VH-VL binders against Cytidylate kinase (cmk). Designs and how they scored, part 17

Target 1, 230 residues: Cytidylate kinase (cmk), of Chloroflexus aggregans (b8ga54)
Amino acid sequence: MRVPQTIAIDGQSAAGKSTLGALLAEALGYLYFDTGVMYRALALAALRAGIDPDDEAALSELAHQLVIDVTQPTVADGRQYTVLVNGEDVTWAIRSPEVERIVSRAARFPSVRREMVRQQQLIGQRGRVVMVGRDIGTVVMPNADLKIYLQASLAERARRRAAELRSRNIDMPLEQIAAALAERDALDAHVSQPAADAIILVNDGLTPAEEVALVLNRFVYSEQALENGH
Short names: E, the ipSAE of ESMFold2; O, the ipSAE of OpenDDE; V2, 0.75 times the mean of E and O plus 0.25 times the DockQ between their complexes.

## First folded at step 8 (VH-VL; framework fv_indenebart)

Design m4 (at its last look DockQ between E and O 0.18; V2 from the best seeds 0.00; counts 0 for: pae E 6.8 > 2, placed apart)
Fold by ESMFold2, look of step 8:
Structure m4 (fold): chain C 230 residues (1-230), chain A 122 residues (1-122), chain B 115 residues (1-115)
Amino acid sequence: as target 1 above (230 residues)
Amino acid sequence: EVQLLESGGGLVQPGGSLRLSCAASGFTFSSYYMSWVRQAPGKGLEWVSSISGSGGYTYYADSVKGRFTISRDNSKNTLYLQMNSLRAEDTAVYYCAKEGDWELLYYGMDVWGQGTTVTVSS
Amino acid sequence: QAVLTQPASLSASPGASASLTCTLRSGINVGDYDIYWYQQKPGSPPQYLLRYKSDSDKQQGSGVPSRFSGSKDASANAGILLISGLQSEDEADYYCMIWHSSAVVFGGGTKLTVL
């Protein structure tokens, strides 16, 4: 009888998770964020403390010291959400080139991931959230009301990335784009699997508008989905 | 820490040749476009050339086409600029620059070296 | 007509704001471009300040104070670098940059004088 309160979106890199998540959250009035912001916040704190991003023990200790929160925007400056670290607004600081360079190194450690997942779970427990990542439906919100696993072929993902780059007047060879995506797939393979109860959505050939309309009409507002919702 | 260290600058006569090198460290060199940008004394920035991560695509300013060749050796993390048929107007500080991460859709030159000076004098 | 045009100089008082413009030539639209901004102090290489495409698609350089921000004026076909709360250390040359036709294009630069 009720619209899903927690929505998990997992899937392949460049399959459109963030676009779907943001549009879905906008339609529902929900909090949207990708869990990468948690790791960017940790990376920022590590840089400020002079901690080596390859030092797992130091990063794990730092992660336990930080309180990371994500909320609806608190400032009208184009942000999609507000990110707080120990109460400090770091929403834009976590997007610096230095942070982006090291975030994948900091995020690889299991002890770091465990603490970040714990904090993600706390945010998810508030409900009315669309959370995007790699393991949201399996680990972060295993009881999410709706779970979507997004897929597209490597060729389609490379074509979409190439089109995005061209819209910014940047020409990059398709072969290099596909190679980078394939490398990312290999790095993610051990953690990015669909939950058993996830809806597998292959979106080859769909526009973002068509995709979000399909999800809303078939899986959020459908008579069957509303009947099963809690 | 990303570092770019240029070398190979010096004094050359007009019509001469010079090869610049840029040693890179602190990032996966083959994943990024690299650029050369120059600045003549008292003047603004002038883009010279860019090269793709694989080295398969090269781009040149009109002022240097046919005279300069950009290349890279990914096994040595080194960027090169071969400069031939040098002219007085090529006198400048030459900077090596790293473009941003293409996977994060961040582009532009986010790290610059300290530069190496090329002086073309008769 | 140059692809990017910047005023040669601009002066503003400490504590005030400076608005540095980067105008694209007719025939291309500022809305289609990521506008990159660089600061250069005497004797130093350029330093990346920020990138602006839109309010939801932008990036601040590491260590760059939030008083530096980007925007666009579509009616003037221009990218804008806003520096609020001017400090004497902000006195520098400022360059805009875009990718255009598979080439990197810099503006001519603006010398900002804080006084």
Scores: ipSAE 0.055, ipTM 0.655, lowest interface PAE 6.8, mean pLDDT 87
Fold by OpenDDE, look of step 8:
Structure m4 (fold): chain C 230 residues (1-230), chain A 122 residues (1-122), chain B 115 residues (1-115)
Amino acid sequence: as target 1 above (230 residues)
Amino acid sequence: EVQLLESGGGLVQPGGSLRLSCAASGFTFSSYYMSWVRQAPGKGLEWVSSISGSGGYTYYADSVKGRFTISRDNSKNTLYLQMNSLRAEDTAVYYCAKEGDWELLYYGMDVWGQGTTVTVSS
Amino acid sequence: QAVLTQPASLSASPGASASLTCTLRSGINVGDYDIYWYQQKPGSPPQYLLRYKSDSDKQQGSGVPSRFSGSKDASANAGILLISGLQSEDEADYYCMIWHSSAVVFGGGTKLTVL
């Protein structure tokens, strides 16, 4: 198939995975979502149920009871996708500070992740999807038609993150940002490796639009492989 | 439950040394910057030092630079502060603090220990 | 001289509102900084309250009542912590904080007394 139906995007932190995913999905008319939103949905549900984010058993049970769905935007309010929990639109609710405070704790358990992956796979099976997150090409959608691993130099990623922080009026030293990113890379090195059949896209010096164009021209509209990144 | 517990405080003479410890639990210790903040009796908060998750990067207030050394042992989930050449003005309660989550763009000190008291006096 | 200046003390009655100010030194624009606020009760460590950048970008600490809110006064070049519906348990010291010159900087703190 010339146009991939399922696209998996992995990559380093601050490499721009979400941006690429969203723009690519928009260009193709596909569903875009970061798998992280499903964990946020779980965290929201946990808060509502009064479940401790450190209670693995309760969180696992909750995860199995929830039906978390992600669809293309159903409301023109700036959202990139619609997140549903048992049919309820929670797209914006999952972005609350309360959810942000606990989502990492709630999401760390293997039993929870297993169930989330299962539900993510159900969405992937529908096709016409660009999925971004962790281990998408290896665990969530191992049979994705197109797998992309987005990579950028530490210096470039640090600059991008710095710009993001400045947009939030946070003046963080570049060296500190770089250090944090490097540490995250080290932590992720054991689990977040590119799939064997993934295309490594190095996006240093590229704008998001150029990245999208590159992917579309070389991987979606052509069978030619990308030459950059190696 | 995230917890921080300081220890190592005590009475020391000017010019002396102390090593403070902070035992951390309830979170992935190596993933977060840690900081020391002190508070002199009846005074406000003063940032002392910070260290990256891996320990590869350290930061110090000018008032302690060259005298204090921050370090950590991630295998023991412990933060340290080696204090040398102590002065009377170093007398304070020393707090261990966990810094925020970079992924969530939260950079406050969201968890604090109970503190340990350091008294520098002749 | 100090990067952040806070009044030493403030008193207010139960049920009233209190506004605590954190004034930035001249040459440093409050609009460029996130303001962090902490509460410290006697004999206790500080507790994170909230972060304020703007009305559209702010974070509340875990378990912090909604009656605590942040704002900025550009004319005064100051961050503001507003406590509405004051309760006796709100009696504490309050500290503001920013990142500046690759360092953490605290204000001098304000002692809030609830009469």
Scores: ipSAE 0.021, ipTM 0.555, lowest interface PAE 5.7, mean pLDDT 89
ESMFold2 (binder alone), look of step 8: mean pLDDT 93; pTM 0.938

Design m5 (at its last look DockQ between E and O 0.77; V2 from the best seeds 0.00; counts 0 for: pae E 3.1 > 2)
Fold by OpenDDE, look of step 8:
Structure m5 (fold): chain C 230 residues (1-230), chain A 122 residues (1-122), chain B 115 residues (1-115)
Amino acid sequence: as target 1 above (230 residues)
Amino acid sequence: EVQLLESGGGLVQPGGSLRLSCAASGFTFSSYAMSWVRQAPGKGLEWVSSIYGSGGYTYYADSVKGRFTISRDNSKNTLYLQMNSLRAEDTAVYYCAKEGDWEYLYYGMDVWGQGTTVTVSS
Amino acid sequence: QAVLTQPASLSASPGASASLTCTLRSGINVGDYDIYWYQQKPGSPPQYLLRYKSDSDKQQGSGVPSRFSGSKDASANAGILLISGLQSEDEADYYCMIWHSSAVVFGGGTKLTVL
């Protein structure tokens, strides 16, 4: 079986898409990135240019003017990828709170998203990439060699999020976490659906290592249906 | 531009009450956790209280628990701190601070107001 | 017995590097905590600098120069704020912060003087 050159990962919020993507990419020696970083790069550029995140026309024009690239890590500072805007390394700059505050507003416009998708596709065409984000298997890489849609029960996802919070010494009730995730699911329901040829991976009860092992053994190195013993 | 503006500070006698307000603008107020942090004259920062999520979960420092109440009115983009049974040691500049949103709770207090001064003295 | 301990003061020359320490009390592993750093200049509110969990999990505040960076010293059980290429404008009080038991805890602060 041919090793997939392009891997698309979609899925529910808090299902563990980023973790799976990063680990698969590491195992295969591929580029990993979340497409969200490109929107953050746009937001950063908008902030620098003084463009209102509600100005669709200006944002669209900016998007077309920018060359956003994502590559494997070029600096050994813990980064999982390098993000470039017009050749400038903005890997960490896109993680600023100011960018976080406006990225969703800047990214909501179809004209902006269309251009971002175009640039994402250019990266995908290079091959040897694990791409995570929204509508990867349906819109960004509709011809990906392997498409995964990651699912987990609300309870499981809530537990996972709770564990993340606890690791930061924050104790929040599961009910609160579940409610927040449910709201996110509702918002994503009309925009995030699995591709028809995507593998639905339910990862309830699986550790990240087990999940990666399943994907590698069953879909990367062999053609078998996923069977979860959990 | 993201802005926080505190108000309600003043002089109050021990045992008295005071209500602070923080008017927020420039961001989706309801999506973010908010905190109060105070600083006594010539002293360091002391966390007072935080409020999270649509569920309205609140957290308090032991020093103010039972006396202070944090709340918010999302329709008015305003954060409140009701302070009862005030003590001399509550004298400080009180800052309103914006934290992360529900998905990225791990951001720090990235925006601060200019503060409002509370003086508790007989 | 304080959860976070910072030296009261530190002096360094312009152009030099300054390392500010935030030591966690015994029984609390620095590896388990995100360390937040704030800068406060006289007459001004604190300003968010950065958050550091690990090299792969860190965030820089908006407009904060890259010469400000975070790290950890496991042997000392401490968070570290490193300021490289020290400038006169860096003279300020610096506070570290963590979440502990669903509470925010600040260090006592370090006054950095640029000589």
Scores: ipSAE 0.051, ipTM 0.667, lowest interface PAE 3.0, mean pLDDT 90
Fold by ESMFold2, look of step 8:
Structure m5 (fold): chain C 230 residues (1-230), chain A 122 residues (1-122), chain B 115 residues (1-115)
Amino acid sequence: as target 1 above (230 residues)
Amino acid sequence: EVQLLESGGGLVQPGGSLRLSCAASGFTFSSYAMSWVRQAPGKGLEWVSSIYGSGGYTYYADSVKGRFTISRDNSKNTLYLQMNSLRAEDTAVYYCAKEGDWEYLYYGMDVWGQGTTVTVSS
Amino acid sequence: QAVLTQPASLSASPGASASLTCTLRSGINVGDYDIYWYQQKPGSPPQYLLRYKSDSDKQQGSGVPSRFSGSKDASANAGILLISGLQSEDEADYYCMIWHSSAVVFGGGTKLTVL
């Protein structure tokens, strides 16, 4: 009996892919991470080196010099994973406001993305991993054992975002949340498309627990999944 | 480098008006929520107002509601506070502060300006 | 009753730890809130230290040393700022802050003296 060793989760913004990924990885004992941490690690290194995040040549050279790794937690401090840059634990440093302000600028260059994808592929080759992103099943792990593309209606995603903000005591009009999500969908259309062999999971009306159970029962432990896993 | 520079403070009589400006640089201004926070002499911090996104989402402290108007001009990277019907109790240093972006609105006020002083006196 | 209450002052020796409290009034629960902490030195604007909601949902401010950390004491209904290994430059006013009822609320501040 063989379960998927590599699981790719892509999907629409606010569709719940990080929640599904984390819960699925927990259920399997797998490494979970979103691939955005690679670009945050690069952004942190650029800041420390005084490199302009708009300087493509310098960023590409830096990306080739860095060794970025993501592992199971090595410290019991609430982290979901440990991020290393050249062996240095940067797990919390990559979450700082200064990194968040520049990560999209640092990540826009194709030469930078190509090197980051190469390093993501090395992590994926170790197996026992759930990777979450926008192009995992198409670019990072095109041969992943299981590929999920997560969808929810715009209305459902807007309601979930509104509830999250209200849980933080921030009341934002639902119509404006929906407009922001639709704008993000348009920006992501070229990158975030399902792989041809991805399972399309529409999770409207599902709790996270129901969603994880559905994935495990139907696509990880089913007779068909076990047979295909050899 | 991220910078916030307030201006427009000064001495004004009760019932008067004043407009504060905050010039922002070093970040994508339109992506971030912005706030005004004031501090009376020898007193603690008091939040005044916040504005989100393109300017349609505003919040005010009860003490200033109806008298103050927060706004932003994203093309000029500038935050404003129009203060009307000023009272002696509005005397304070007024700080401009940057909050989180759309995805992380609940992240703290990570950059503050130097402040501009407003004195309301008869 | 004030939404947030902080002790007016606290003193501690260099090298010791300081535990600064931010108590929420009855009727609201610290578990439901992001607790933000700010440091202010005389004549200067406040500086962001950190945000704490839970061990898995927190943020350290830019350049803030790891000896500054957040936590919560549920039985006291309080947010906690812990400063370990106190240094003389930690002498400052410290404010907590929450979003409450769609408004931002600051505590009254604690003056920390390191001596």
Scores: ipSAE 0.366, ipTM 0.737, lowest interface PAE 3.1, mean pLDDT 88
ESMFold2 (binder alone), look of step 8: mean pLDDT 92; pTM 0.941

Design m6 (at its last look DockQ between E and O 0.71; V2 from the best seeds 0.00; counts 0 for: pae E 3.8 > 2)
Fold by ESMFold2, look of step 8:
Structure m6 (fold): chain C 230 residues (1-230), chain A 122 residues (1-122), chain B 115 residues (1-115)
Amino acid sequence: as target 1 above (230 residues)
Amino acid sequence: EVQLLESGGGLVQPGGSLRLSCAASGFTFSYYAMSWVRQAPGKGLEWVSSISGSGGYTYYADSVKGRFTISRDNSKNTLYLQMNSLRAEDTAVYYCAKEGDWEYLYYGMDVWGQGTTVTVSS
Amino acid sequence: QAVLTQPASLSASPGASASLTCTLRSGINVGDYDIYWYQQKPGSPPQYLLRYKSDSDKQQGSGVPSRFSGSKDASANAGILLISGLQSEDEADYYCMIWHSSAVVFGGGTKLTVL
């Protein structure tokens, strides 16, 4: 018998995609990554080259010149994966505030996204990967062995975000958090849709451990899942 | 590229008022929480106040509650601090600082202005 | 008792390492906090160095070299800023900071002298 070799996770903001992805990958011994690291790597390279993040032509040319790779951790420093740009380990550098401030500007161009998707596809072709994003099951890995689209109610997502802030010792009114999430949902509506063959998973009321167990038992190791892998 | 420029400092008598401004550029202002931090001559840093990106939620140090009001005008990319009932111990350099994403306050104060000096004396 | 305590001064030689401590008072645990670090040179505003919560939850400030790193000493209830390969430009005041009870709290600062 054979388990899915490629797993795509898409879904709503704050629905728990990264948590599920990391836990599934850990359980299977797979590579986990959020495809946003590709765009952060490009943004870092653009900053180092003095390229204006609003210059599509220059960014597209830079994207074509870079080799961005994501691998299992190569250093025991708390990382979940290693990110390389032309062989240089940039795993922590791509998390800088300067990169964060420009990544959405760099990522908006279709020519940039096309090249980043091409490189994501090369990583996915190696198999044994859980890839998290917004268009993984439709664009990056359209033939993924398992596709999951995560949903949770706005109220549940707001409560989860509030709990994260409280773990940072910050109180923020729940209504303000919910409004921000609704705004991000509207922003994402034009680009993030479930693949036709995605499993829609509504995870309201589930702990991360319960969610992982559900996915493993129902969609990874089930008789139906193994038959689909033939 | 990212710049914060404070203004509005000066000499004022005790009991007086001042309004500080912080002009922001090089980032989407409304997305980020903002803070005022002050430093009295020869002393350490003291947080004064913070405001959420939308302006809907504010936080104050106990030493300034009821006297200072933080606000922002997102259409002008400007942060304000209205300081009333000023005291000698309010004498300091006042910095504005950019925090992380207005929804998440866990990246610290990553960009600071050069500061504006407030002197409260007879 | 102050929420955060830092030693007033520390001296170290060029090329050596300095370990700057930020001790939380009794009743709160360093494991529950993001510890933020700032550098301030005379006549200049503070500069963000880094944040450390855990090895998997940390952030380096923009342009801050990797010789600056954060950690925690749970037995001392302290955040740690490690500066390796000290250079003369590292001579500065260093502040730690936490969010505590929805307020920002700074330590008193440590003057690092590189001799």
Scores: ipSAE 0.320, ipTM 0.720, lowest interface PAE 3.8, mean pLDDT 88
Fold by OpenDDE, look of step 8:
Structure m6 (fold): chain C 230 residues (1-230), chain A 122 residues (1-122), chain B 115 residues (1-115)
Amino acid sequence: as target 1 above (230 residues)
Amino acid sequence: EVQLLESGGGLVQPGGSLRLSCAASGFTFSYYAMSWVRQAPGKGLEWVSSISGSGGYTYYADSVKGRFTISRDNSKNTLYLQMNSLRAEDTAVYYCAKEGDWEYLYYGMDVWGQGTTVTVSS
Amino acid sequence: QAVLTQPASLSASPGASASLTCTLRSGINVGDYDIYWYQQKPGSPPQYLLRYKSDSDKQQGSGVPSRFSGSKDASANAGILLISGLQSEDEADYYCMIWHSSAVVFGGGTKLTVL
């Protein structure tokens, strides 16, 4: 079986899309990135330009003026990818709290998203890429060689998130975590649906390593259909 | 533009009560936990209390537990701190601070108000 | 007894590098904690600088110059704030912070003087 050159990963919030994407990319020697970083780059540029995140016209114009590129890590500082805006390395700058506060507002406009998708597609056309985000298999890379929709129960996702928080010495009740995830699911329900040709991977009870092994052995290196779970 | 504006500070006698308010703007208030941090004159920062975005969970420093109550009204984008049984050692500038996004694992206090002064003296 | 300990003061010359330490008490491993740093200038509220967990897990505050960076010293069980190319405007108090047992804990703060 031919090794897929383009891999699209969609899925529920806190299902582990980024982890799966990064590990698959590492195993295959591919570029990994979350498309969200491009929207964050736009938000950063907007902040620097003094553009209101609610100003669609200005944001759209800015989006068309920016050249946002994502490449494999160019600096050995722990980054998983390098994000460039007009040639400037903004990999860490896009992780500022201020960017985080406005990125959703800046990214909600169809005109902005259309341009971001265009630029994402340019990266996808290079091949050897694992792309994670929203509507990757349906909108960004509709012709991806492999499409994965990662799914997990709310309880499992809540437990995973709780473990992440505990690793940072934050003990948040599972009920609160679950409620937040459920709210996110409701918000994403109308926009985050699996592609018709996507494999649905339910990863309840699986470790990240097991998920990667499953995808590689059952689909990348075999002609057998991928089965959910153990 | 994200803004936090504290109010309600003043002079009060030991054993008295005050209610501080913090008006928030420029962000989705209910999405973020909020905190109170105080600073006594010439001293360092001391965490006082935190409240979750929904208001369902509250946390307190041992020094104020049982005396202070943190709350919020998300319909008014306002954070509150009810302070009872005030002591001289509660004298400080009280800051409200916005915490980070839980989903993206940013838990710092990334926005601070200018503070409101509370003086407890006989 | 304090969870976080910072030197009371530190002096450095313009253009030099300053390293501010935040030492965790015995029994608490610095590798397990995100270290948050804040800057406070006289008459102003604190300002968020950055968060450091590891080289692969760190976050810079908005508008914070790149000459501010975080690190850890495992042997000293301490978080480190490094300020390179020190400028006069960097004269301020600096506080470290962690989450501990679901509570926020601040260090005592370090007064940085730029000579």
Scores: ipSAE 0.060, ipTM 0.655, lowest interface PAE 2.2, mean pLDDT 90
ESMFold2 (binder alone), look of step 8: mean pLDDT 92; pTM 0.943

